# VH-VL binders against Mucin-19 (Muc19): the designs that were tried, part 6

Target 1, 175 residues: Mucin-19 (Muc19), of Mus musculus (Mouse) (q6pze0r851to1025)
Amino acid sequence: STCHVYGEGHFRTFDGESYSFDGLCQYTFLEDYCGQENGTFRILIESVPCCENGLTCSRKVIVTFQDQNIILQDGKVTAVQTAESTDCRERSANLYSIHTVGLYLIVKLLNGIILIWDKYTKVSVILDPSWQNKVCGLCGNNNGDLKDDFTTRHSSVAAGALEFANSWKTSQECS
Below, E stands for the ipSAE of ESMFold2; O stands for the ipSAE of OpenDDE; V2 stands for 0.75 times the mean of E and O plus 0.25 times the DockQ between their complexes.

## First folded at step 1 (VH-VL)

Design p11 (framework fv_patritumab)
Fold by ESMFold2-Fast, scan of step 1:
Structure p11 (fold): chain C 175 residues (1-175), chain A 125 residues (1-125), chain B 113 residues (1-113)
Amino acid sequence: as target 1 above (175 residues)
Amino acid sequence: QVQLQQWGAGLLKPSETLSLTCAVYGGSFSDYYWSWIRQPPGKGLEWIGEISHSGSTNYNPSLKSRVTISVETSKNQFSLKLSSVTAADTAVYYCARLGDYYDSSGYLDWYFDLWGRGTLVTVSS
Amino acid sequence: DIEMTQSPDSLAVSLGERATINCRSSQSVLYSSDNENYLAWYQQNPGQPPKLLIYWASTRESGVPDRFSGSGSGTDFTLTISSLQAEDVAVYYCQQYYDTPLTFGQGTKVEIK
């Protein structure tokens, strides 16, 4: 199953719901915490404006997986370890791999999640079937039911896209 | 042909702040990372840090407390500030481009394929 | 930090003869996922900025003469100049880009005998 965002906040969830949300804060695109302490990863997105008119020029993606932060920004990948390590390149071989296919940059996480970035505004995530009903965020809950794709951070179902997306802001300091 | 032009103060007194600027002409600015490297007279090369088009930075830990690299995207320029200079900061300072990340293996092309001409900075009383 | 050590510190070589420069890293710069060595070589002529010669341990940069070659893997690397020319009088540096901070060897000065 596939979720994506492109352009000025055009989203399609894993269960096929489409909506628009053009926020400039950092948001949880996908995670498995879902209000619990036992999560293993987060994928965060942030729109980067390129013009005085505020058009989204690109998206910054941050993947937190185990002890690493993987940052996709300005057409490049930077991996930063959150714990002290002397062999960071070899360490990352057990956590993720990076590929380029045409103009796309692909990050495969050891847990079966595939992240695809066109180096600009389009971000896509592919989940294997083992992740059904185990995730949350702007991509929805991957449970096969369109009616509850607007599940907020607080485990309620939002009436609209604005309420839904704003519940997934990572910082209350951003408005 | 892509050119890096650099300029800034060449003579400083101890405790002052070093300020250097590098401008990119004739090529893409946003598709690369940009770096500063220094070389004390008669010695080897020391990487100072890097910056992206969007302002993301990574610094050499040995210099991190004194270094700021910034970017001015509208002018295709990036700048180095090094505070509290001493005689040990006397060096030729180079700006440089990190390799073409659009290469299909481009994640870790952290080698330098294009260099500015260098700016000699002398710190003396 | 990955420390880079070059040997010798200086070489005196006659025109047309082989020059060999060694570079050793304090840990492996071979990345298992792509099986590449994250190592580059630079030439610095007097009064000029460094110039990229070789990247990925053995790939020659465009425009670099074929008398320059890089070899080695893991922690031990060699730059070879098969037939030294007058314009090759320079200081040569190896650089690892396996991990940050990016680090260089101390340099090897190549002179004519």
Scores: ipSAE 0.005, ipTM 0.477, lowest interface PAE 15.1, mean pLDDT 81

Design p3 (framework fv_patritumab)
Fold by ESMFold2-Fast, scan of step 1:
Structure p3 (fold): chain C 175 residues (1-175), chain A 121 residues (1-121), chain B 113 residues (1-113)
Amino acid sequence: as target 1 above (175 residues)
Amino acid sequence: QVQLQQWGAGLLKPSETLSLTCAVYGGSFSGYYWSWIRQPPGKGLEWIGEIDHSGSTNYNPSLKSRVTISVETSKNQFSLKLSSVTAADTAVYYCARDEGYSYGYWYFDLWGRGTLVTVSS
Amino acid sequence: DIEMTQSPDSLAVSLGERATINCRSSQSVLYSSNNKNYLAWYQQNPGQPPKLLIYWASTRESGVPDRFSGSGSGTDFTLTISSLQAEDVAVYYCQQYYSTPYTFGQGTKVEIK
């Protein structure tokens, strides 16, 4: 199953719900924390505006996985260690793989998640079937049930897309 | 055909807690959200909040600190509690069924008869 | 919150004549992905609960007479009663369901001249 966002905030969730939300802050696109501390990954998105009118020119994507931040911006990938550690450790090239296919940049995580970025506004996520009903965020909960496509960060079902999307804003300051 | 029956206290004093219950007959309770909506005498409609069969709620932010909606799924009932009432809470209170395109978008296709709640000294 | 404003507050129309009620939202209730307007219209007779007439701005609810029609898109919407009948004397409300909290217009009272 796939989840997409592109352009001025056009979203399609794993369960097939479509909605529009063009927020200016950082939002949780997909994670497995879902209000708990036992999660293993987060995928965050930010719209990057262009020109004076504020149209979205690209999206910045941040993947937090295995004490790494994998940052997709300006057409490239940068990995930064998130843990407060000065110890020398072998870097694992097997935690994720990066492929360029045509105009697309593809990041495959060891946990079976595939992230596809067109280096501009379109971000897509493909989940391994083992992730059914284990995720949350702007992509929905991937449970195959339309009844809770708008599940908020607080585990309630939002009545509308704006309340749903705003609940997934991160604690990152946005001004 | 589904119908809603509602009941509860009609007369309250300031600072008391309003308690109303709505029961669903003739149809499925699960698969919908169920709302409370109020209307002060001679005025318009104000949405209070909604709940589903699992107890998932959404509340109007203007009332959120005073409102609790709960569900008794085995009885197909849901209830409204509004604390610390004042004269401004005098209204007809309706229960209603949320219906819409794509789950999570709602208009109200079925309404209870309404319960007049008066708050006075 | 999305503010809903109706006009006029009241109108008097002769039997058989056209009645027109307007509703304006403070922001667009058109959802670009499905091209639908998240707007409903209700009829309320004295002492009765509201009754759904129109949803998605222009779709009539089952059992609602075809003299009722809804139109408009984005922020400006209209409910039209093509030939007013005695039973149409009521207060009419528009409602947005684009985002929570759901909000209603202040109401328009329709009376016979």
Scores: ipSAE 0.000, ipTM 0.448, lowest interface PAE 19.8, mean pLDDT 80

Design p6 (from p1 with heavy chain D99P Y100D S103I S104L G105T Y106G W107P; framework fv_patritumab; at its last look DockQ between E and O 0.43; V2 from the best seeds 0.00; counts 0 for: pae E 13.0 > 2)
Fold by OpenDDE, look of step 2:
Structure p6 (fold): chain C 175 residues (1-175), chain A 122 residues (1-122), chain B 113 residues (1-113)
Amino acid sequence: as target 1 above (175 residues)
Amino acid sequence: QVQLQQWGAGLLKPSETLSLTCAVYGGSFSGYYWSWIRQPPGKGLEWIGEIDHSGSTNYNPSLKSRVTISVETSKNQFSLKLSSVTAADTAVYYCARGPDYDILTGPYFDLWGRGTLVTVSS
Amino acid sequence: DIEMTQSPDSLAVSLGERATINCRSSQSVLYSSNNKNYLAWYQQNPGQPPKLLIYWASTRESGVPDRFSGSGSGTDFTLTISSLQAEDVAVYYCQQYYSTPYTFGQGTKVEIK
């Protein structure tokens, strides 16, 4: 299943729900923590405006996987691990790989998650079937039911996209 | 049916700037990458660069310093500017569409303009 | 840059006979994650823009006759016209879209013998 965001905040969840949201904060795009202390990965997204008018020129993506932090920003990939930086084309401890295909930068995680970035506004995540009903965030819960895709950080179902998206802010101080 | 129409000056002097525009009719501008490709007379094809609806561009490194591709979404148009032209820039210039409906759909070109001959001559 | 090399430069084939055009890339255009070859074929008639025939190395574009087929993987690809027709006289190009800059083969001119 695939989730993606593009343009000025057009989303399609894993279960096929479409919605629009153009927030300027940092949001949990996808994670497996889902209100628990124990998780294995987190993907955060931030819209990067071109100007003060709020036009989104790019999206910054931060992938946290084990001891690795992978940052997609300014058309580049930076991988940060404990006291070591890795080139965007190098595999770090076999936990992930980075590929460039056409306009896309592709990050493949060992856990079966594939992140695709066009170096601008389009971000896609592909999950193995094993991740069914094991994730949460702006991408939904990947349980095959689009009716509950708006499951918030607090495990409630939001009535609308705005409430849903706002619940996945990494900081509530950001508006 | 979706079609591309392109226009611009076909005769230039050396050092002038080539300017072409391509308009999309009958279809969506979003969801695709739009490219400029040129073909010198009797020769092969050279990809110049591409742009999406958001204005994101990618250029051929061989031409990057002289090339500017822009988009006017409200008109479903995108343009090519090539500065400091020489005789080597004489070619038929094509605008073309690259599908992006698949998450990894590459820029094969399924739709082309009719081409514009641009001749650079003293 | 990925260099695309076609062979032959020109080909004369009798009507109804098979035409085979080869294309070689200097690097593999196969993406291991999706197992797709980022390779396209085009037909170009004089005074006309190129027309897409094949993409993903072997997928025929809508409206393209069945006599056209693409095959190959990695670095070696082939366009086959199973039974050459008069309207198939043209220049054919391969193109990789695996990485920028996107590059084309030098072209193969197909003529009737």
Scores: ipSAE 0.017, ipTM 0.610, lowest interface PAE 6.2, mean pLDDT 89
Fold by ESMFold2-Fast, scan of step 1:
Structure p6 (fold): chain C 175 residues (1-175), chain A 122 residues (1-122), chain B 113 residues (1-113)
Amino acid sequence: as target 1 above (175 residues)
Amino acid sequence: QVQLQQWGAGLLKPSETLSLTCAVYGGSFSGYYWSWIRQPPGKGLEWIGEIDHSGSTNYNPSLKSRVTISVETSKNQFSLKLSSVTAADTAVYYCARGPDYDILTGPYFDLWGRGTLVTVSS
Amino acid sequence: DIEMTQSPDSLAVSLGERATINCRSSQSVLYSSNNKNYLAWYQQNPGQPPKLLIYWASTRESGVPDRFSGSGSGTDFTLTISSLQAEDVAVYYCQQYYSTPYTFGQGTKVEIK
C-alpha cells in the first residue's frame, strides 16, 4: 500500500482516495496509536513556506519510533533520542536505514515501513501487508474500503476533506 | 486521452538561450514529474531534468549550470530554458511524463510530446 | 552515473524469428528492499518519440503485444521479441531509473534480414 502528499497539499490515501488540504500546522500523516495509548510510531508533517503567498517550498517530516525522532528537513536527516538513556548507540543503528535512489531519500524502518522523501514537497509511505487495518492519519486507515478513508481522530467519518484533515492536527492551539 | 503539446524556437545562434514550452491537455498536471529529454541527430537519449506542479526540480548534473525548468500550474505548462547554447546542443527536444514517483512506479516515461528540433548554427 | 551498454548495436532478424537485445548497467539497479529492478525498455520508430514497452525489467506496458518480453536482474537485462513483425523495425533503448541522472543505453537498431 502507498500513500502520498505533494505540492500544495495534494494527498492520495492508501485506499486510493484523493483530496487537497494545504494546512500550515503540524499534522499526523500516519500513526498506529489510533486512540490507543500503546502505539509504536508516528509520522508527522509540516509545510515549509518559501514566500509571503504561503506557497509550500518543502515539507518537514518527523518520525517518532523506538524513543527516537528522525527529522527530515532542509534536505537532511537528523536522528535525536527522545529519552535520556544509558543505552548503547548500537541499538539505534538497527532501528532504520537510509538509502538514496535517484534524488529521493528513503528511510526504511525496522517495523516494515518505508518513507520516501524527494527532499522537497513530496512524501510517500509504503506499508507491508501486516499494517492492514492498523493505521490512521491523513493517509487513511489502509483497510481497502474507500468509504471510511476520511476517518477522523475521533473515529467518525468526515463529510469533507477540510474536517478530516483538521482532525489530525497535533495541537489545537494552531489555527 | 492525455496529450503533450510542445513549441518554441527551432533555430538559434551560439550563445543564445533556448526556450521551449510543453502543455498538458486532457489530464491532471498534479501528481506527476514532467521531464525534458533530448536526442542529438543520430544519437541516443539524454535526460535533462524534471519538475512537478509545485516547482520542485531535479536536473542532470552535466547541464545544471545552464538549465532552468519552470512551471505555470494554472495553465498546465512547464518550460525549459537552456543558456549559452552551442552546436553541441543541436537535438530533438522531448517533453515527457514520468508517473507519480514512488518506489513502486518509478520515473519511467509513459507519455511523450512529439519533439521539437532545435538547431544551433552560426 | 550509471552507464548503460546495449549489445548488439544493430541486429538483422528474419520475419517471424526471435530477436534478442541485451542491456548491461555499470551498477546493480536492483533495489533490495522491494526486490524490483529499476529498468525500462523503449521502442523508437523513425521520426517519432520513444514509446514505453516494459518497466520494472519485465512488466509489459498496457497495449504492448505479448511478443515483447523483458527479463534479467541486477546488471544484466534482455528484451526479447519472440516473432519479429515488420512494424517492429525500430531502435530500442534500455533506461535505468535507479539513480539520477536517469541514463539510457546507446540503442540497438533492429532490421529485417
Scores: ipSAE 0.006, ipTM 0.528, lowest interface PAE 10.8, mean pLDDT 82
Fold by ESMFold2, look of step 2:
Structure p6 (fold): chain C 175 residues (1-175), chain A 122 residues (1-122), chain B 113 residues (1-113)
Amino acid sequence: as target 1 above (175 residues)
Amino acid sequence: QVQLQQWGAGLLKPSETLSLTCAVYGGSFSGYYWSWIRQPPGKGLEWIGEIDHSGSTNYNPSLKSRVTISVETSKNQFSLKLSSVTAADTAVYYCARGPDYDILTGPYFDLWGRGTLVTVSS
Amino acid sequence: DIEMTQSPDSLAVSLGERATINCRSSQSVLYSSNNKNYLAWYQQNPGQPPKLLIYWASTRESGVPDRFSGSGSGTDFTLTISSLQAEDVAVYYCQQYYSTPYTFGQGTKVEIK
């Protein structure tokens, strides 16, 4: 299953719901925490405006996966390990790979998540089947049911896209 | 059934800007990559660049400083501007479609416009 | 940039005989994760745009006659016309779409001997 965002905040969820939302804050695109503390990853997105009119010129993508902090920004991928300084030896596993297919930059995570970025506004995520019904965020919950795709961070079903999307804002202070 | 129609000025003076437009008839604009490709008379093919329906572009580095490709999705159109032309830019210019959008589907070109001869006077 | 080199530049073949065109890339166009060769072949008749014949190195496009076939992997590829017909007189191009800039071979002109 695939979720996308592109342009001025045009989303398609894993379950096929399409909506538009052009917030300028940081939002949870996809995570497996879903109100619990036992999650394993988060994918966050930010729209980067290029002019005073607030049009989206790029997106910044932040992936937290285990002790990795992978940042997609300015056409580049930067990975920062958060490994403990006293014992870096135990962090030898290759938890992700980065490669290019066509014009796209691809980040494959060991957990079966494929993140695809065109180095500008278009961000896509592909999940293997093991993630069915285990995720939440702007991409919906991947449960095959369009009726609850607008499930907020607080587990309520929003009446529209604006309430739904703003619930996934990661900072209460951002307007 | 799906057709590409292209148009633009065919005769330019040195230092002018080449401007071509390609329109998609009888098919979807989204879900594909749209390219400009040129061919000097009697010579081979050179890929200029591509754009998708969101406006994301990728250009041949040899032309990047002079090329702009843009899209007007509401009209199913995309365009090429090539600035500061010289006689070396004389060619037939084609618009072309890449295959259905999928990260694992490469951009080979399965549909081509009929071409527009652009001549830059020497 | 991945350079694509075709051989021969020109080929004359009797009607009904086999025509063979080679294409070599300066770098591998095989992507190991999906095991696909990012290579296409095109036919261009005089005064017309190119027409897609083969993609993924060996997959024939719909409507292309069975006499056209593609083979090879990595850096060495071949287009074969098993029994040349009069309508096959054209220039043939290989193209890589592995990485940008996408590049074409210089072309091979096929003629009837």
Scores: ipSAE 0.000, ipTM 0.506, lowest interface PAE 13.0, mean pLDDT 83
ESMFold2 (binder alone), look of step 2: mean pLDDT 92; pTM 0.950

Design p7 (framework fv_patritumab)
Fold by ESMFold2-Fast, scan of step 1:
Structure p7 (fold): chain C 175 residues (1-175), chain A 122 residues (1-122), chain B 113 residues (1-113)
Amino acid sequence: as target 1 above (175 residues)
Amino acid sequence: QVQLQQWGAGLLKPSETLSLTCAVYGGSFSDYYWSWIRQPPGKGLEWIGEISHSGSTNYNPSLKSRVTISVETSKNQFSLKLSSVTAADTAVYYCARVEYSSGWSDWYFDLWGRGTLVTVSS
Amino acid sequence: DIEMTQSPDSLAVSLGERATINCRSSQSVLYSSDNENYLAWYQQNPGQPPKLLIYWASTRESGVPDRFSGSGSGTDFTLTISSLQAEDVAVYYCQQYYDTPLTFGQGTKVEIK
C-alpha cells in the first residue's frame, strides 16, 4: 500500500482517505510506536515555507530507525547518530539503502519500508503487507478500513481532518 | 490529444556537439518527467536521461560526462546536448514522456516523439 | 546495472497462431514491499517510435488489443500474442524500471511465416 503528501498539504492515506492540512510544525507522518514503547521507527515531516506568503516550497523528512536519524533536506540525505545511541555498536551499512531514480530520492529501510521524496514537497511511503494494522500517524493505520484512518495520537477517531492532523504534531517547538 | 514534436541537427562531424529540442503540445507539461532515448541503426534502445519541468535532471552514468538536458518551461520544451560526438553516437534520438500521476514516477514511456536521425561521420 | 536479455532474437509465426517472447533480468525487478514487477513491454514497427503495450509486467496499456498479455515475476517474464495479426509484425522490447539506469532488452523480431 502507498501513502503520500504533496503541495500545500494534500494527503492520501494507505487506506485511500484524502484530506488537506496546511500545518507548519513537525508532524508524525508514520510510526509503529502508536502510544507504546516497543516501536522501531518514526518518519517525521516538516513544511518549509518559501518567501511567497503561505506556500510550502519543500518538505523536510526525518527517519528515526535503529538509533539513526536519516534527514532528507535541501535535496540531500544526511545520517546522524541519535543522542540515545553510544558509539559502542558497529554501524551497519545494511540498515538502509539510498537510490536516485529520476527526480526521486528513494530510501529503502531494512524492515521493508520504502520512502520516496521528490526533493521538494512530495513524500511517499510504500509498505509491504506485513505492516498492515501495525502503523499510525498522518498516513493512517493501514488496516484496510477507511473509517479508522483518522485515528489520533490518543487512540480515538477524530471528527475531522484538522483534529486528526493536529493530534500528530510532535513535541518539537514550532514558531 | 498530446503530441511531442522534435527537431535539431541531423549531420555532425566527430568532436562536435549534438543539439536536439522537443516541444509538448495539447497537454500538461509540469505533471510529467521528460526523457531522451536513442537507438543506433539496427540495434536496441538506450536511455540517455530525464528532466522535470523545474529543471531537475538524472542521466545514464555511461553518458553523464557528455550529456546536458535543459528545459524551457515558458515554451513547454526540453533539449538534449551531447558533446564530443563520435561515430558511435549515430542513432535515432527519441524524446518521450514519463508518467508521474501514479504516486511516484513509473519510469516507463507512454508517449514518444517521431525520432530524429543523427549521423556522425567524417 | 540491470541487464535485460530477450529470447529468441527472432520468431516466425503463422497468422492466427500464438507468439511467445521471453525476457530475463540479471536481478529481480520484483519489489517485495509493493509486490509489483517493474517491467514494461514495447512494440516497434519499422521507421516508427516504440509504443507501450504492457506495464507492471501484466497491465495492458489503454487501447492495446486483448490478444497481448504479459506474465511472469522476479527475473523471468513473457509477452504473449494469442493470435498473431498482420499488424503485429514488429520488434518487441522489454524494459526494467526497478533501478536506474533504465535498461531495455535487445529486442525480438516477430515475422509471419
Scores: ipSAE 0.000, ipTM 0.482, lowest interface PAE 13.5, mean pLDDT 80

Design p8 (framework fv_patritumab)
Fold by ESMFold2-Fast, scan of step 1:
Structure p8 (fold): chain C 175 residues (1-175), chain A 123 residues (1-123), chain B 113 residues (1-113)
Amino acid sequence: as target 1 above (175 residues)
Amino acid sequence: QVQLQQWGAGLLKPSETLSLTCAVYGGSFSDYYWSWIRQPPGKGLEWIGEISHSGSTNYNPSLKSRVTISVETSKNQFSLKLSSVTAADTAVYYCARGSEIVGATDYWYFDLWGRGTLVTVSS
Amino acid sequence: DIEMTQSPDSLAVSLGERATINCRSSQSVLYSSDNENYLAWYQQNPGQPPKLLIYWASTRESGVPDRFSGSGSGTDFTLTISSLQAEDVAVYYCQQYYDTPLTFGQGTKVEIK
């Protein structure tokens, strides 16, 4: 299934719900933690303005996976360690692959998640079918039911898109 | 309610540059990709290329060396320039809106079309 | 490039009878990750721009009569008009949006017998 955001905060969830949310903070686009400690990844998004009027020129994407942060920003990818592991000589070479197709940047994660970025405002995520009913965030829960797509960070169903999206705001400063 | 209005010169000589403009009225401009599609007389449809409001473009490889699509976001307009035209470029040219929501690709079906502009290239 | 081939090139059908148009892609337009077929159908009347009928192979566009339906998956697709009306005389095109460049079938002309 596919989820994406583009322009001034236009979202389509995996289950087909459409909504608009033009937030200026950092938000959880997709994760598998969903209130539990045993998650394996997070995809975070931030709108990057291009002028004093606050128009969105691009989106910054941060993928947290296997103790790495993969940052998509300014048309390029940067990978950084989230924590320095003592005595760890492990290579991260097989955790993900990066492809450039035309103007698009594609990140394929070892866990069957494909992230597509046009280097501007559009971010798309494709999930392997094994991820059905296992995810949450601004992309919805991928359970085939539109009624549950506004599931908040606290596992309740929001009355509207604004409440839903605001529940996925991270602790990052947004002032 | 949402309308596409297109205009530009319809009669050209070989080697000249085709220039067409499309304006969007009554709806969102920034939420869509905008395409140019042409149709030679009595033949099928050929996609030329697309552009987003931010200026990201994709062109048909067969036309890429001759095509430039540009956007004027402040006017909700996008334009096509096709250089070095020949008789083979004679066609009706359409501007069209890519669907607001499409799956994993930035390639769309088209839910809104302009009226079309007949361009004739003759010597 | 993905080549789209329609059959037949032209079709004559009596009013009220069923019309079927086939479209074949040179490679699958089914995306395995989202299980969607990236296939659309258009109707074009003489002197007019194409009009969207069907997207995602089988989803009918708002305002399109229910006599139009799409079916198929992967490489083989069908547009069906269950009971041909006079206003359905047109050329019909399939289109893939799975990969660039976007490509259309050559068209099928539907006429009244």
Scores: ipSAE 0.000, ipTM 0.468, lowest interface PAE 15.6, mean pLDDT 80

Design p9 (framework fv_patritumab)
Fold by ESMFold2-Fast, scan of step 1:
Structure p9 (fold): chain C 175 residues (1-175), chain A 123 residues (1-123), chain B 113 residues (1-113)
Amino acid sequence: as target 1 above (175 residues)
Amino acid sequence: QVQLQQWGAGLLKPSETLSLTCAVYGGSFSDYYWSWIRQPPGKGLEWIGEISHSGSTNYNPSLKSRVTISVETSKNQFSLKLSSVTAADTAVYYCARDTYYYGSGEFWYFDLWGRGTLVTVSS
Amino acid sequence: DIEMTQSPDSLAVSLGERATINCRSSQSVLYSSDNENYLAWYQQNPGQPPKLLIYWASTRESGVPDRFSGSGSGTDFTLTISSLQAEDVAVYYCQQYYDTPLTFGQGTKVEIK
């Protein structure tokens, strides 16, 4: 199962729904929190304008996983630990791997999620089958049913793409 | 059935600019990258570059200074311009679809090809 | 750049016999994270564009006859035609998509003996 965003907001969800949304705020692309506190990761996206009138020339991607922020920006990856935990002496050193394959930058998370970035506007995420029915965000809920791919942050089904996508803004201050 | 139709001028003089266009019919344009690949008569294949629906480009470094690929998204078309041509640029030029289809997670090999356009550069 | 070298340059095989084409990359095209080989094979008939036969080194494209198979890993790859048919007379190319620029082998011409 694969989800993508490309260009000026062309999306295709895991369940095969296509829609267009050209937002300039930060949005939840994919997460497993889905309104609960019991989540393990978030993938956030931001359009980066390089031209007047807000045209998207690239996308910034932020992955939050196991107390780390992995930032994909300006053709590079930067990983920063968000919390200093000293209570666990034994920690997993290899929480993710990063590879450049052809024109793509690939981030593989230990939880079976693969993120692919063309270093510009194209962002794709591939889920292990174990993630079926466990995710939400702009990529849809990965439940095999196209009818409810517009599930909002508030667990309702939106009538259209605009309402759906705006529900996944990470800040209500941005419009 | 998805089809690639290509056209452009086939006979050029040295120093001129090569211009070719490719149009996509019967399928999704925005879910793929689109490439130009050339083949000199009797020789092998050389990748020139690729372009996305949004205009993001990647070029073969050996041709980067002379190549421009552009897109007309509303028409499902993309075009190749190669400046300062010489006899070494004589080749059949193909447009092709990169296999990176968002629903599959695949990387690019080329699953769909245009018929090719022979470009001859001679004085 | 990753250089792709094919052998032999030309091959003559009788109808119904096995044809074997080799492709060697100057560096490994095996990606450790997904354990896949980023290698494709194409068939080009005279006057026609190339046609995809095999991707991921061994996965046959939809509609391609089962007499075509790919094998190998890392730097050494093989395309096998188990029983050559008349319509298989063509030039065959390998291609890596592990790193940019994308590169092709020089081609192997298959003819009937």
Scores: ipSAE 0.000, ipTM 0.474, lowest interface PAE 15.1, mean pLDDT 81

